VH-VL binders against Stress-response A/B barrel domain-containing protein DABB1 (DABB1). Designs and how they scored, part 12

Target 1, 210 residues: Stress-response A/B barrel domain-containing protein DABB1 (DABB1), of Arabidopsis thaliana (Mouse-ear cress) (q9syd8)
Amino acid sequence: MSSIVEHVVLFKLNDDDVDSGKINSMVNGINELVNLDQVLHLYCGSIHRLITTTASDFTHVLHSRYRSKEDLNAYAIHPDHVRVVKESESIREDIMAVDWIAEQAPEALAPPLGSIGKITLLKLKENVMEEAKLEIMEVMKEKFEGIDQITVGENFSPGRSKDFSIGSISYFRDLGEIEAVDDQMKLQNDKIRDYVDDTIVVEFNVPSSS
Short names: E, the ipSAE of ESMFold2; O, the ipSAE of OpenDDE; V2, 0.75 times the mean of E and O plus 0.25 times the DockQ between their complexes.

## First folded at step 17 (VH-VL; framework fv_rocatinlimab)

Design u1 (from s3 with heavy chain T108I; at its last look DockQ between E and O 0.75; V2 from the best seeds 0.00; counts 0 for: pae E 4.3 > 2)
Fold by OpenDDE, look of step 17:
Structure u1 (fold): chain C 210 residues (1-210), chain A 124 residues (1-124), chain B 107 residues (1-107)
Amino acid sequence: as target 1 above (210 residues)
Amino acid sequence: QITLKESGPTLVKPKQTLTLTCTFSGFSLSTTGVGVGWIRQPPGKALEWLAVIYWDDDKLYSPSLKSRLTITKDTSKNQVVLTMTNMDPVDTATYYCAHRTYYYESGIYLFDYWGQGTLVTVSS
Amino acid sequence: EIVLTQSPGTLSLSPGERATLSCRASQSVSSSYLAWYQQKPGQAPRLLIYGASSRATGIPDRFSGSGSGTDFTLTISRLEPEDFAVYYCQQYSRSFTFGGGTKVEIK
């Protein structure tokens, strides 16, 4: 299959100072962007689990897919998207985004209903060689049992990524499956530990119904 | 070339209403992602954001001054108007209008171009 | 409201010296939402840095921004005569607030 562009956004909405209704409205507004012609897939929701060393406590995650960088750019400047970003200014505290090209698109552009999404972002140490980056990504591409789909790539949007340079997203069939591979993932992390300065791991639930 | 210019009274009496007009060129408030805001600066003091209006007529106000502020736009004239009621000597400041736009690469809105400002003195 | 505290209040330096300006936020601010402005006497503020580290159009490379969380820094690697001014940081995370400013003056 042809390549796709992965777009991941983590953002923090302050629920202490914001009406829950506003948050829901924002999330719904974002999810409506899935209807744009440029968007192959889009989902925004609450983070179920966040593991990070230095990053802020993100509360929400957005994952979307595009056929090309051009489509991503068109999405970025689309009036509906621009409007949503503006509206988020009143309730958001923190934000980061990572974009990468998946050389091989998954069989299904949309994740399975009821699945668990897992995002891994890596901040590499200084002076990591290109060869090492490739190796890191190869290690990260390993498809464990229970993984429905996985993509890995190097970030091409450094201005928004808070120095995180490698991203991956995988979808598991269910929560049990993601737990079943914890040890394997730990071993995977150990393989690349010498190159990694910081890591963000995000898990989120895909709704069981649209 | 983006330019903004503030106009209005330079002297206001206490309790009166200040009306300032921002006339701009080089951009349109009909353009998605564009806004115009007002920021003031008392002499020798820091900057304070007042309000912003966007292309879709969405408006934001400083929380502390919201009750006193009204911002409107006339897209056809390339003008934004700010009114501030119940002026007090403490409101003496240079008032700036500024262009605000979405930087899609960074995913943020910025005040990137400013007028030269107009000094408004509140005095009896 | 997020309060930005800039330090020092005044920085006295000579041309050619390095200037380091600090902006501390009362709570964490996304680097994406932190900007720096330069203001010279009798002039409007000029955007220098946005997204904590991105230079605005036309800004010399001697200006650089860094930082995250609550601590942000503007650095002028080698001060030019035209760089003596007041510098403000601004956050866009919650509303729009400015720091108190740092005056860079000639020693």
Scores: ipSAE 0.447, ipTM 0.792, lowest interface PAE 1.3, mean pLDDT 92
Fold by ESMFold2, look of step 17:
Structure u1 (fold): chain C 210 residues (1-210), chain A 124 residues (1-124), chain B 107 residues (1-107)
Amino acid sequence: as target 1 above (210 residues)
Amino acid sequence: QITLKESGPTLVKPKQTLTLTCTFSGFSLSTTGVGVGWIRQPPGKALEWLAVIYWDDDKLYSPSLKSRLTITKDTSKNQVVLTMTNMDPVDTATYYCAHRTYYYESGIYLFDYWGQGTLVTVSS
Amino acid sequence: EIVLTQSPGTLSLSPGERATLSCRASQSVSSSYLAWYQQKPGQAPRLLIYGASSRATGIPDRFSGSGSGTDFTLTISRLEPEDFAVYYCQQYSRSFTFGGGTKVEIK
């Protein structure tokens, strides 16, 4: 498999009726979509840690993988997906999405159970040229010891991205592996800081087996 | 193309029950993701949403009017029916039905096609 | 509940001028769930803008939307004679509420 499509969605979920169970129903309904033929990997869950330069109250994250843009589109219009979106409308206060092509698919499409996922989204300054975008993505692709997998790409779906144009996702075996690369990540951030207007960093736990 | 048309009485007395029918074409209410809703506009005032019914028979009602509203569908006839009980002169409005569907590129649901509306006057 | 306040109530302009219409929410509303409608006399509302900034099918480029949080704007860059109408904003996150409208009329 030479390339894949990464799909990342951030949700701000709020249920005025705390006894309704609608948040759990949405999360469970989305996770069941992993069984669709189009889907290579899919996980939806609570955000464990959110780091942003702008106040952003996202509470949940979806990460999923597809063979192609055509398969992502087939997922999006699939009746089961459309039903979940309709049934969760009353609790979705905000949403954003970033999609990119990873030119080299990771060895394992589904990360190991108990992994920590880390998503980084960048909003670039207006003056950033295409050559600089490539350099930014090369900096972000650097795989440190402790990172199980990483992909980086430029967003191809501008309609829901809130002007965030570069995304990455990496998986770590555990929290200790994330902490072990903290200084390297700070250096990485310093290299690109002058190009960036805003950053969103999301960390989430891939559950241990159910 | 999608079209909707409202039908029903134009005059109703206070305390009576209003029954409005929305007849549509160009879509099926058996299609996943599709709904039909009702919105009203009192003369000189803003639009007010009343109810929506979806392809799977799920229904939502305006919280302030829920006790007075019932929405049903007949997919074979391409019709949706709204009843509203205990009408009052304040309920005088133009009543619209509207198609609601999923816009997959944006990931959201919208009321995108509306009927021409029918004016319902409630007077003694 | 979310109250949408539109201003001005009436905007008197000539063809060719730029119109700027404001919609202010009583609490933060995601831009993903804000829409604008145009309503001409005796007609049903027509969807113009959804997701705060995306034009509906068949809507010309002179219409644009922007904003986030509590402040949203509809801009008509150069008014055409057919653009004189009432404009409503709407939020559709967890319920459906509409603004009071801005009437754009010929000066």
Scores: ipSAE 0.278, ipTM 0.658, lowest interface PAE 4.3, mean pLDDT 87
ESMFold2 (binder alone), look of step 17: mean pLDDT 88; pTM 0.879

Design u2 (from s3 with heavy chain Y104W; at its last look DockQ between E and O 0.76; V2 from the best seeds 0.67)
Fold by ESMFold2, look of step 17:
Structure u2 (fold): chain C 210 residues (1-210), chain A 124 residues (1-124), chain B 107 residues (1-107)
Amino acid sequence: as target 1 above (210 residues)
Amino acid sequence: QITLKESGPTLVKPKQTLTLTCTFSGFSLSTTGVGVGWIRQPPGKALEWLAVIYWDDDKLYSPSLKSRLTITKDTSKNQVVLTMTNMDPVDTATYYCAHRTYYWESGTYLFDYWGQGTLVTVSS
Amino acid sequence: EIVLTQSPGTLSLSPGERATLSCRASQSVSSSYLAWYQQKPGQAPRLLIYGASSRATGIPDRFSGSGSGTDFTLTISRLEPEDFAVYYCQQYSRSFTFGGGTKVEIK
């Protein structure tokens, strides 16, 4: 299997002028970046469900995939991306980002239309050793019935991660499949909770039609 | 090495129009992701942002001062010009221009290099 | 509009001492959009800290920033002679607002 770079950004977007259309313009502008040569996959959209106790009430999520850190960097400085950031500054109330290497890339880099994405971010306790981090990630990699794909990794971009150091993303075919694994996810959380100070969970819909 | 230098009158009468020029080197306003802004500091008071112009000629103005401000650029001369109408003694301040650029580490734009500033006094 | 209130207005310290500067926002501000600037006498402001806690390029490690919500702190672990200056906090989420400044002076 080949490796890929996962890029996850959470946004808190707020537009005091609800009729301005700036949130939609930002989301559309980001989604158009899927056409850049550097980008293997990119989706930006509204968060359907957010579970957090310490982070902002994030409203939107970006998930994207790259062949390498070099391609992620090229995306970051690409003129089209730089313009979208400038044009959306007035509505960005908060951001955070987590980046990891997925050692086993999914066969389908773009999830099926109509699927549900689930992102889990962990802030670990201060004394967690490297062997424990590997154990945590092995637990998180387990695919339950209903999970179409999953990747897990340790964050390599500490500047915007708000001290969250482990990230995962999984995709489910629909909302019923994600609800069906709630008990298994609780068991997964129980296995690792002694290592974890805080968790952010984000669920979002991939549109059914384009 | 990025440098910026403000120039213009040091004394202005009430109701007159102030024109300040920022001349810079070490970067170009034709470069994507680059802007130049103006910030002022009245004596003994906080900094106050006035305006910014970007490489694509997009402009932002302080909402409270927007009706009095015009920002323009001449990319070939490495200059940005700020015009402020209807000057009043409360506008007495040191005026700075500053380089603005995208920082990947923060995911946003920052004012990272500033000129030395020029004091503009509006006679009372 | 967000108002940033810095305290104390003046902080009188000797070289070698630890300085702690406070910036309090009138409403919650994302730590991702909080900056600190240093302005030495007769000089332009320079960017010191961005994202509440990240040092700008070339800033010595004796400078550190922290905080979230409405309360943010700049710490200088051991004052050097060149550190006696005025320090401003700034929020840059959706708009640009500066605090009133804290002057760190020799006394």
Scores: ipSAE 0.586, ipTM 0.798, lowest interface PAE 1.9, mean pLDDT 89
Fold by OpenDDE, look of step 17:
Structure u2 (fold): chain C 210 residues (1-210), chain A 124 residues (1-124), chain B 107 residues (1-107)
Amino acid sequence: as target 1 above (210 residues)
Amino acid sequence: QITLKESGPTLVKPKQTLTLTCTFSGFSLSTTGVGVGWIRQPPGKALEWLAVIYWDDDKLYSPSLKSRLTITKDTSKNQVVLTMTNMDPVDTATYYCAHRTYYWESGTYLFDYWGQGTLVTVSS
Amino acid sequence: EIVLTQSPGTLSLSPGERATLSCRASQSVSSSYLAWYQQKPGQAPRLLIYGASSRATGIPDRFSGSGSGTDFTLTISRLEPEDFAVYYCQQYSRSFTFGGGTKVEIK
């Protein structure tokens, strides 16, 4: 299978200062971007669980897929996307984005309905060698039982990533499946611990119906 | 080349309404992702954002000054107009208009080009 | 409202010296939404840095921005005569607010 571009955005909406209706409208507007020709997949929704040591309390996550960096760029400057970004000015508080190339596209470009997405972002320590980065990504790429799909890659958008340089996204069938591999994931993290300065883990629910 | 220029009265009496016009070139407010804003700076003090208008006529105002501010655009003339009511000596400042646009690298909008500003003095 | 506090108020240095300017936010600000401006006497502000660390077009590499959360820094590695000016930080996370400015003056 051909490579794809993974685009992950974490953002914080301040619900204390804004109407929930406005938030919903924004989220819906973002999700409508899935209809753009450049977009292979796109979903935006609330974060179910966030694990982080130093990052902001992100409230929402966006995951989208593209055939190429060119398509991502076209998406970025598309009028509909630009408009959505503008509309977010009044309600967004924090944001970060990580982009990577998945060398092998998953079998299904869209995750299963009702699945759970899990995003892992790594901030590496200083002076981590290229060989070590490759090793880290190989470790992270392990497909545990219950994982429907997983991709891992190095961020190519450093200006937006808050120094996070490695990203992965996996989709599980359900929460039970995530819990079932929790110990394995911990062991995986231990393998790369010496290279990692900070980690962000995000879990979110994919709707059971479109 | 993007350029902006502020024009309007340099002297306003208290309680009067200030009307400033920003005339720009090098860009169009018909272009998606483009906006024009106003920022002021009292003599020797910090900058204060006032308002912004976008290509789709969406508008944002400073929360503290919203009731006094109106921003409009004439795309065909490449002009943006700011009105501020009930002027007071405390409103004496250099008023700047600035170009605002989307930066895909950062994923947000920025004021990247500014006019030279026009000093407005509010005095009896 | 997010308040940005810049320090020091005045920084007296000589050409060739390193300048370090601080901008502290009253609450956490996304690095994506932090900018620095330079303003010389009688001139409009000029965008220097956006996204906390990205240089605007035409800005020399002696200017650099860093920071996250509530603490941000503008660094001028080697001051040139033309660098003596007032510098403002700005956040555009929640509304648009500016710091009080730091004046970099010749010692």
Scores: ipSAE 0.681, ipTM 0.864, lowest interface PAE 0.9, mean pLDDT 93
ESMFold2 (binder alone), look of step 17: mean pLDDT 89; pTM 0.888

Design u3 (from s3 with heavy chain T32V; at its last look DockQ between E and O 0.78; V2 from the best seeds 0.70)
Fold by OpenDDE, look of step 17:
Structure u3 (fold): chain C 210 residues (1-210), chain A 124 residues (1-124), chain B 107 residues (1-107)
Amino acid sequence: as target 1 above (210 residues)
Amino acid sequence: QITLKESGPTLVKPKQTLTLTCTFSGFSLSTVGVGVGWIRQPPGKALEWLAVIYWDDDKLYSPSLKSRLTITKDTSKNQVVLTMTNMDPVDTATYYCAHRTYYYESGTYLFDYWGQGTLVTVSS
Amino acid sequence: EIVLTQSPGTLSLSPGERATLSCRASQSVSSSYLAWYQQKPGQAPRLLIYGASSRATGIPDRFSGSGSGTDFTLTISRLEPEDFAVYYCQQYSRSFTFGGGTKVEIK
């Protein structure tokens, strides 16, 4: 299968100062962007679990897929997207974005309904060689039991990534399956730990119905 | 080339209403993702954002000054107007209008081009 | 409201020296939402840096921005005579607030 572009956004919305209705409106507005022609997949929702050392306490996650960087760019400047960004000005506190190319598109562009999404972002130590980066990504590509799909890639949007340079996204069939591979994931992390300065792990629920 | 220019009275009496006009060129407020804002700076002091208006007529105001501020646009004339009521000597400042637009690299809107500003003195 | 505190208030340096300006936020601010401006006497502010580290169009490479969370820095690697000015940081996270400014003056 052809390559795709993965777009991941983590953002923090202020629950203390903002009406929950406004947050919901924003999230719904973002999810409406799935209807754009250049968007293959898009979902925005609350983060279920966040593990991080130094990053902000993100509350929401967006994952979207595109056929190309050109489509991503078209998405970025699309009036509907630009509008949504503007509307978020009053409620957002923090944001980061990581974009990478998945060399092989997953079998299904949209994750299964009711699945669990897991995003892993790595901030590498200084002076990590290119060869090491490739090795890191190969390690991260391992598809454990219960994983429906997984992609890994190097970030090509450094301006928004808070120095995180490698991203991965996987979807598990259910919450039980993600727990079942915890030990394997730990071992995987151990393999690359010498190269990693910081890690962000995000888990989120995909709705059971559209 | 983007340019902005502020115009209006340079002297206002206390309790009067200030009306400033920003006339711009090089862009249009009919363009999605474009806005124009006002920022002021008292002599020798820091900058303070006042208001912004966007292409779709969406408006934002400084929370502390919202009750005194009104921002409007005339797209056909490439003008944005700011009114500020109940002026006080403390409102003496250089008032700037600025172009605002979306930067993909940053993922947010920025004030990237500014007018030269106009000094407004509030005095009896 | 997010308050930006800049330090020092005044920085006295000579041409050719390195300038380091600090901007501290009262709350965490995304690097994407942090900008720096330069203002010379009698002039409007000029956008220098956006997204904490991205140089605006036409800005020399001697200007650089860095930082995250609550601490941000503007660095001028080698001061040129035209660099003596007031510098402001600005955040776009909540509303639009500016720091108090740092004046870089000639020693």
Scores: ipSAE 0.717, ipTM 0.871, lowest interface PAE 0.8, mean pLDDT 93
Fold by ESMFold2, look of step 17:
Structure u3 (fold): chain C 210 residues (1-210), chain A 124 residues (1-124), chain B 107 residues (1-107)
Amino acid sequence: as target 1 above (210 residues)
Amino acid sequence: QITLKESGPTLVKPKQTLTLTCTFSGFSLSTVGVGVGWIRQPPGKALEWLAVIYWDDDKLYSPSLKSRLTITKDTSKNQVVLTMTNMDPVDTATYYCAHRTYYYESGTYLFDYWGQGTLVTVSS
Amino acid sequence: EIVLTQSPGTLSLSPGERATLSCRASQSVSSSYLAWYQQKPGQAPRLLIYGASSRATGIPDRFSGSGSGTDFTLTISRLEPEDFAVYYCQQYSRSFTFGGGTKVEIK
């Protein structure tokens, strides 16, 4: 696979009746969409750790992959997806989406079972120029030992991104692998921090089964 | 091309039941991702959402008015009907129906096309 | 329940001037679920802006929206005669609530 489209959505889900089961119904309904022809990979689940300077407490994350922007659009308007969105309207307090093209698809489109996903989203300062954006993405693409896969790109869907314009996703074998690269990640962050106005970092667990 | 028109009585007595019909063209309620909602506006006041019905017959009601409202549809006639019981003078308002649809660009449903509205006065 | 307070209540301006309308929420609301409507006398509301900043189909680019958290703004960069109307903000996260409106009228 030469290139793919990455789709990341963050949700703040809030159900006034915690026994209603609506959050679980939404998550299960979204995960069933992995069976659509357009979808190369899809996972929706709880956020394990969220680091942000914003006030929004996102609770759930969706990561999915597509052959093309056309397939992402076909997924988005698919009747099954449209129904899940309608049925979950009452619990969706906040939503944010970032989409980018990964020019080189990872070797495995579905990450290893039991791995940890890490998403980093950047909001850049207003005067950051194109050359600096390219530098930032080259810094973020650096694959350290312990990272199973990483993609980075510039967002192409500004309508839902809350002005976050660069996204990346990495997968690690386990929490120990994330901790092992902490110093390298801090150095990476130091290289780009003068360009960055805000950051969202999301960590989530890929289930070990099914 | 999408048009909606509200019809029904313009004068209702207290305690009576109001029945309003929304007749529309340019879309079908058999289309996935489509709904029709009702919103009212008391004279000089803000808009207030009442109810919505979707293509799959799923329904949502304003929590404060739920016990008084019933929404139904007839897809073959391109109609949606709102019934509101136990009318009171405070229910005097212009009643609108509106097209509701999924917008991929936002990932949300929106009320994008509205009817011209019908004034319903509740008085003895 | 979320309350949306719009200010000013009335904004008196001439054609060609810039209008700035405020919508303040009683608690934080997602910009992804914030909309603006225009309503002329005797007419239905018309959707202008969704997702706080995205223009609806057919809306001129002189209309723009911004904001997050509790503070949202609708800006009309250069008023045209057809823009004199009442403007409502709406939040549509989990429920549907509308602001009280700002009337933009000829000075």
Scores: ipSAE 0.620, ipTM 0.824, lowest interface PAE 1.8, mean pLDDT 89
ESMFold2 (binder alone), look of step 17: mean pLDDT 89; pTM 0.882

Design u4 (from s3 with heavy chain T108Q; at its last look DockQ between E and O 0.78; V2 from the best seeds 0.00; counts 0 for: pae E 3.5 > 2)
Fold by OpenDDE, look of step 17:
Structure u4 (fold): chain C 210 residues (1-210), chain A 124 residues (1-124), chain B 107 residues (1-107)
Amino acid sequence: as target 1 above (210 residues)
Amino acid sequence: QITLKESGPTLVKPKQTLTLTCTFSGFSLSTTGVGVGWIRQPPGKALEWLAVIYWDDDKLYSPSLKSRLTITKDTSKNQVVLTMTNMDPVDTATYYCAHRTYYYESGQYLFDYWGQGTLVTVSS
Amino acid sequence: EIVLTQSPGTLSLSPGERATLSCRASQSVSSSYLAWYQQKPGQAPRLLIYGASSRATGIPDRFSGSGSGTDFTLTISRLEPEDFAVYYCQQYSRSFTFGGGTKVEIK
């Protein structure tokens, strides 16, 4: 299968200062971007679980897929996207984005309905060599039981990533499946611990119906 | 080359309405992701954002001054107009208009180009 | 409203010296939405840094921004004569507010 571009955005919406209706409207507006020709997949929703040491308390996550960097760029400057970004400024408190190329596209471009998405972002220590980065990504690519799909890659948008340089996204059938591999994931993290300065883990629910 | 220039009265009496015009070149307010804002600076003091208008006619105002401010655009003339009512000596400041645009690389809107500013003095 | 406090108010240094300017926010501000401006006498502000650490077009590499949360820093590694000016930080995550400015002057 051909490569795809993964686009992950974490953002914090301040629900203390804004109407929940406005948040919902924004989220819906973002999700409508899935209809753009450049977009292979797009979902925006609330974060179910966030694990981080230093990052902001992100509340929402966006995951989208593109055939190429060119399509991502076209998406980025598309009027509908630009408009949504502007509209979100009034309620957005924090944001980061990580983009990577998945060398092998998953079998299904869209995750299964009702699945759980898990995003892992790594901030590496200084002076991590290229060989080590490759090793890290190989370790992260391990497909555990219950994982429907997984991609890993190096971020090519450093200006937005808050120094996080490695990203991965996986989809599980359900929360139980995530829990079932928790120990394996911990061991995986231990393998790369010496190279990692910080980690962000995000879990979110994919709707059971479109 | 992006340029902005403020024009309007340099002297306003208390309680009068200030009308400033920003005339710009090098960009269009018909372009998605483009805006023009106003920022003022009293002599020797800090900057204060006033308002911004976008290509789609969306408008934002300083919360503290919203009731006094109106911002409009004439895309065909490359102009943005700011009106501020009930002027007071405390409103004496250099008023700047600035270009605002979306930086897709960073996903941010920024005031990246500024006019030279025009000093408005409020005095009887 | 987010209030930005800059310190020191005035920084007296000589050309060639390192300048460190502080911007403290009354509440946490995303590094993605913190900017620095330079303003010389009689001129409009000039965008220096955005996203806390990204240099605007044409800005020399002697200017750098850093920080997160409530504490942000602008550093000028080696002051040039043209760098003596007032510097403002700005947050643009929630409305648009500026700091009070730091004046970098010749000692």
Scores: ipSAE 0.540, ipTM 0.807, lowest interface PAE 1.0, mean pLDDT 92
Fold by ESMFold2, look of step 17:
Structure u4 (fold): chain C 210 residues (1-210), chain A 124 residues (1-124), chain B 107 residues (1-107)
Amino acid sequence: as target 1 above (210 residues)
Amino acid sequence: QITLKESGPTLVKPKQTLTLTCTFSGFSLSTTGVGVGWIRQPPGKALEWLAVIYWDDDKLYSPSLKSRLTITKDTSKNQVVLTMTNMDPVDTATYYCAHRTYYYESGQYLFDYWGQGTLVTVSS
Amino acid sequence: EIVLTQSPGTLSLSPGERATLSCRASQSVSSSYLAWYQQKPGQAPRLLIYGASSRATGIPDRFSGSGSGTDFTLTISRLEPEDFAVYYCQQYSRSFTFGGGTKVEIK
């Protein structure tokens, strides 16, 4: 079992010309990047549910996985990726990215079709010590019944993260599984609340038939 | 070293068409991730973006000026040409061309190198 | 349309002093898409800051940027003689809009 790199990007997309199809073109162009040799898994789609008090109203999410930081960088500078970034300039109103290492890769790198993804990003208070960060990540790693896979880590890319420093991603087989753990998630949040300055929670659907 | 130089007429009469050429060196417009744009600055006023053309011949124009602007490139000559129709005294400005490139650290395109500019005066 | 309003119009300071330049947007602008330029008389603009707070290549660390939402700031911690110039903010989300400029001049 090897480590992987998790890459999460949140987009606020806004197209003044609703008939242009530019949002769909960007999303489709990003999803085609799954075919690059460097990419272990990649999905881009609309956000189903966003919970935040201070962050932008993000509309779309990208989650992708790589064998190494070197492969993530090769993806970032790949000509096909560079073209998608250029073509989407006119519709990208806001963006942020969080990257972390999952020390143990999930058994299935691509979640099952029809899965529900849940991303949690944390901005920690200014004086949070390293011991507390480890405690926070241990709390977030707890795998409840209903969670198919979860990874948690400290962000290693501060330039794009808007000061969010801890990220996690979980996959559930369906919405019923998410609802079944709501109370446990509230308890988890209570354990770490005093360390946290801001939270972003994103839920998205992986299509059932892609 | 990346350099850009604007050339064309310095005096234009009202209703005429302005044609400006940007000649550059130190980069190729066939290189993935590269573009060249045009920005103008009326005397004593703010900068105003006009147009950009990318390595793949994709073009973007200022919405308010789009009907008057055409941008083209000749990659073999390292040139980009801007044409602006129906000139008016309010179009008197210094016209700059600028290199635009992808910065992978930010995942975004930036105007990083600019020409010296050329003042175009439109007679009243 | 997003309008960027810079203040003050002119800032008169001496070398060695701290300069604080403000840029206010008419609606919220992502900090990811906010830039600052320096322009000296008779010269092309020079990119200083992108992404609200990231310095461009070769820009000394006395230049710093901050802000989010509608309010952005360029700070020059200790003015050098070469820093007396006009400074423009720019948003580059979707298209490109520049502020009216702040002139930093010697007192």
Scores: ipSAE 0.361, ipTM 0.703, lowest interface PAE 3.5, mean pLDDT 87
ESMFold2 (binder alone), look of step 17: mean pLDDT 90; pTM 0.900

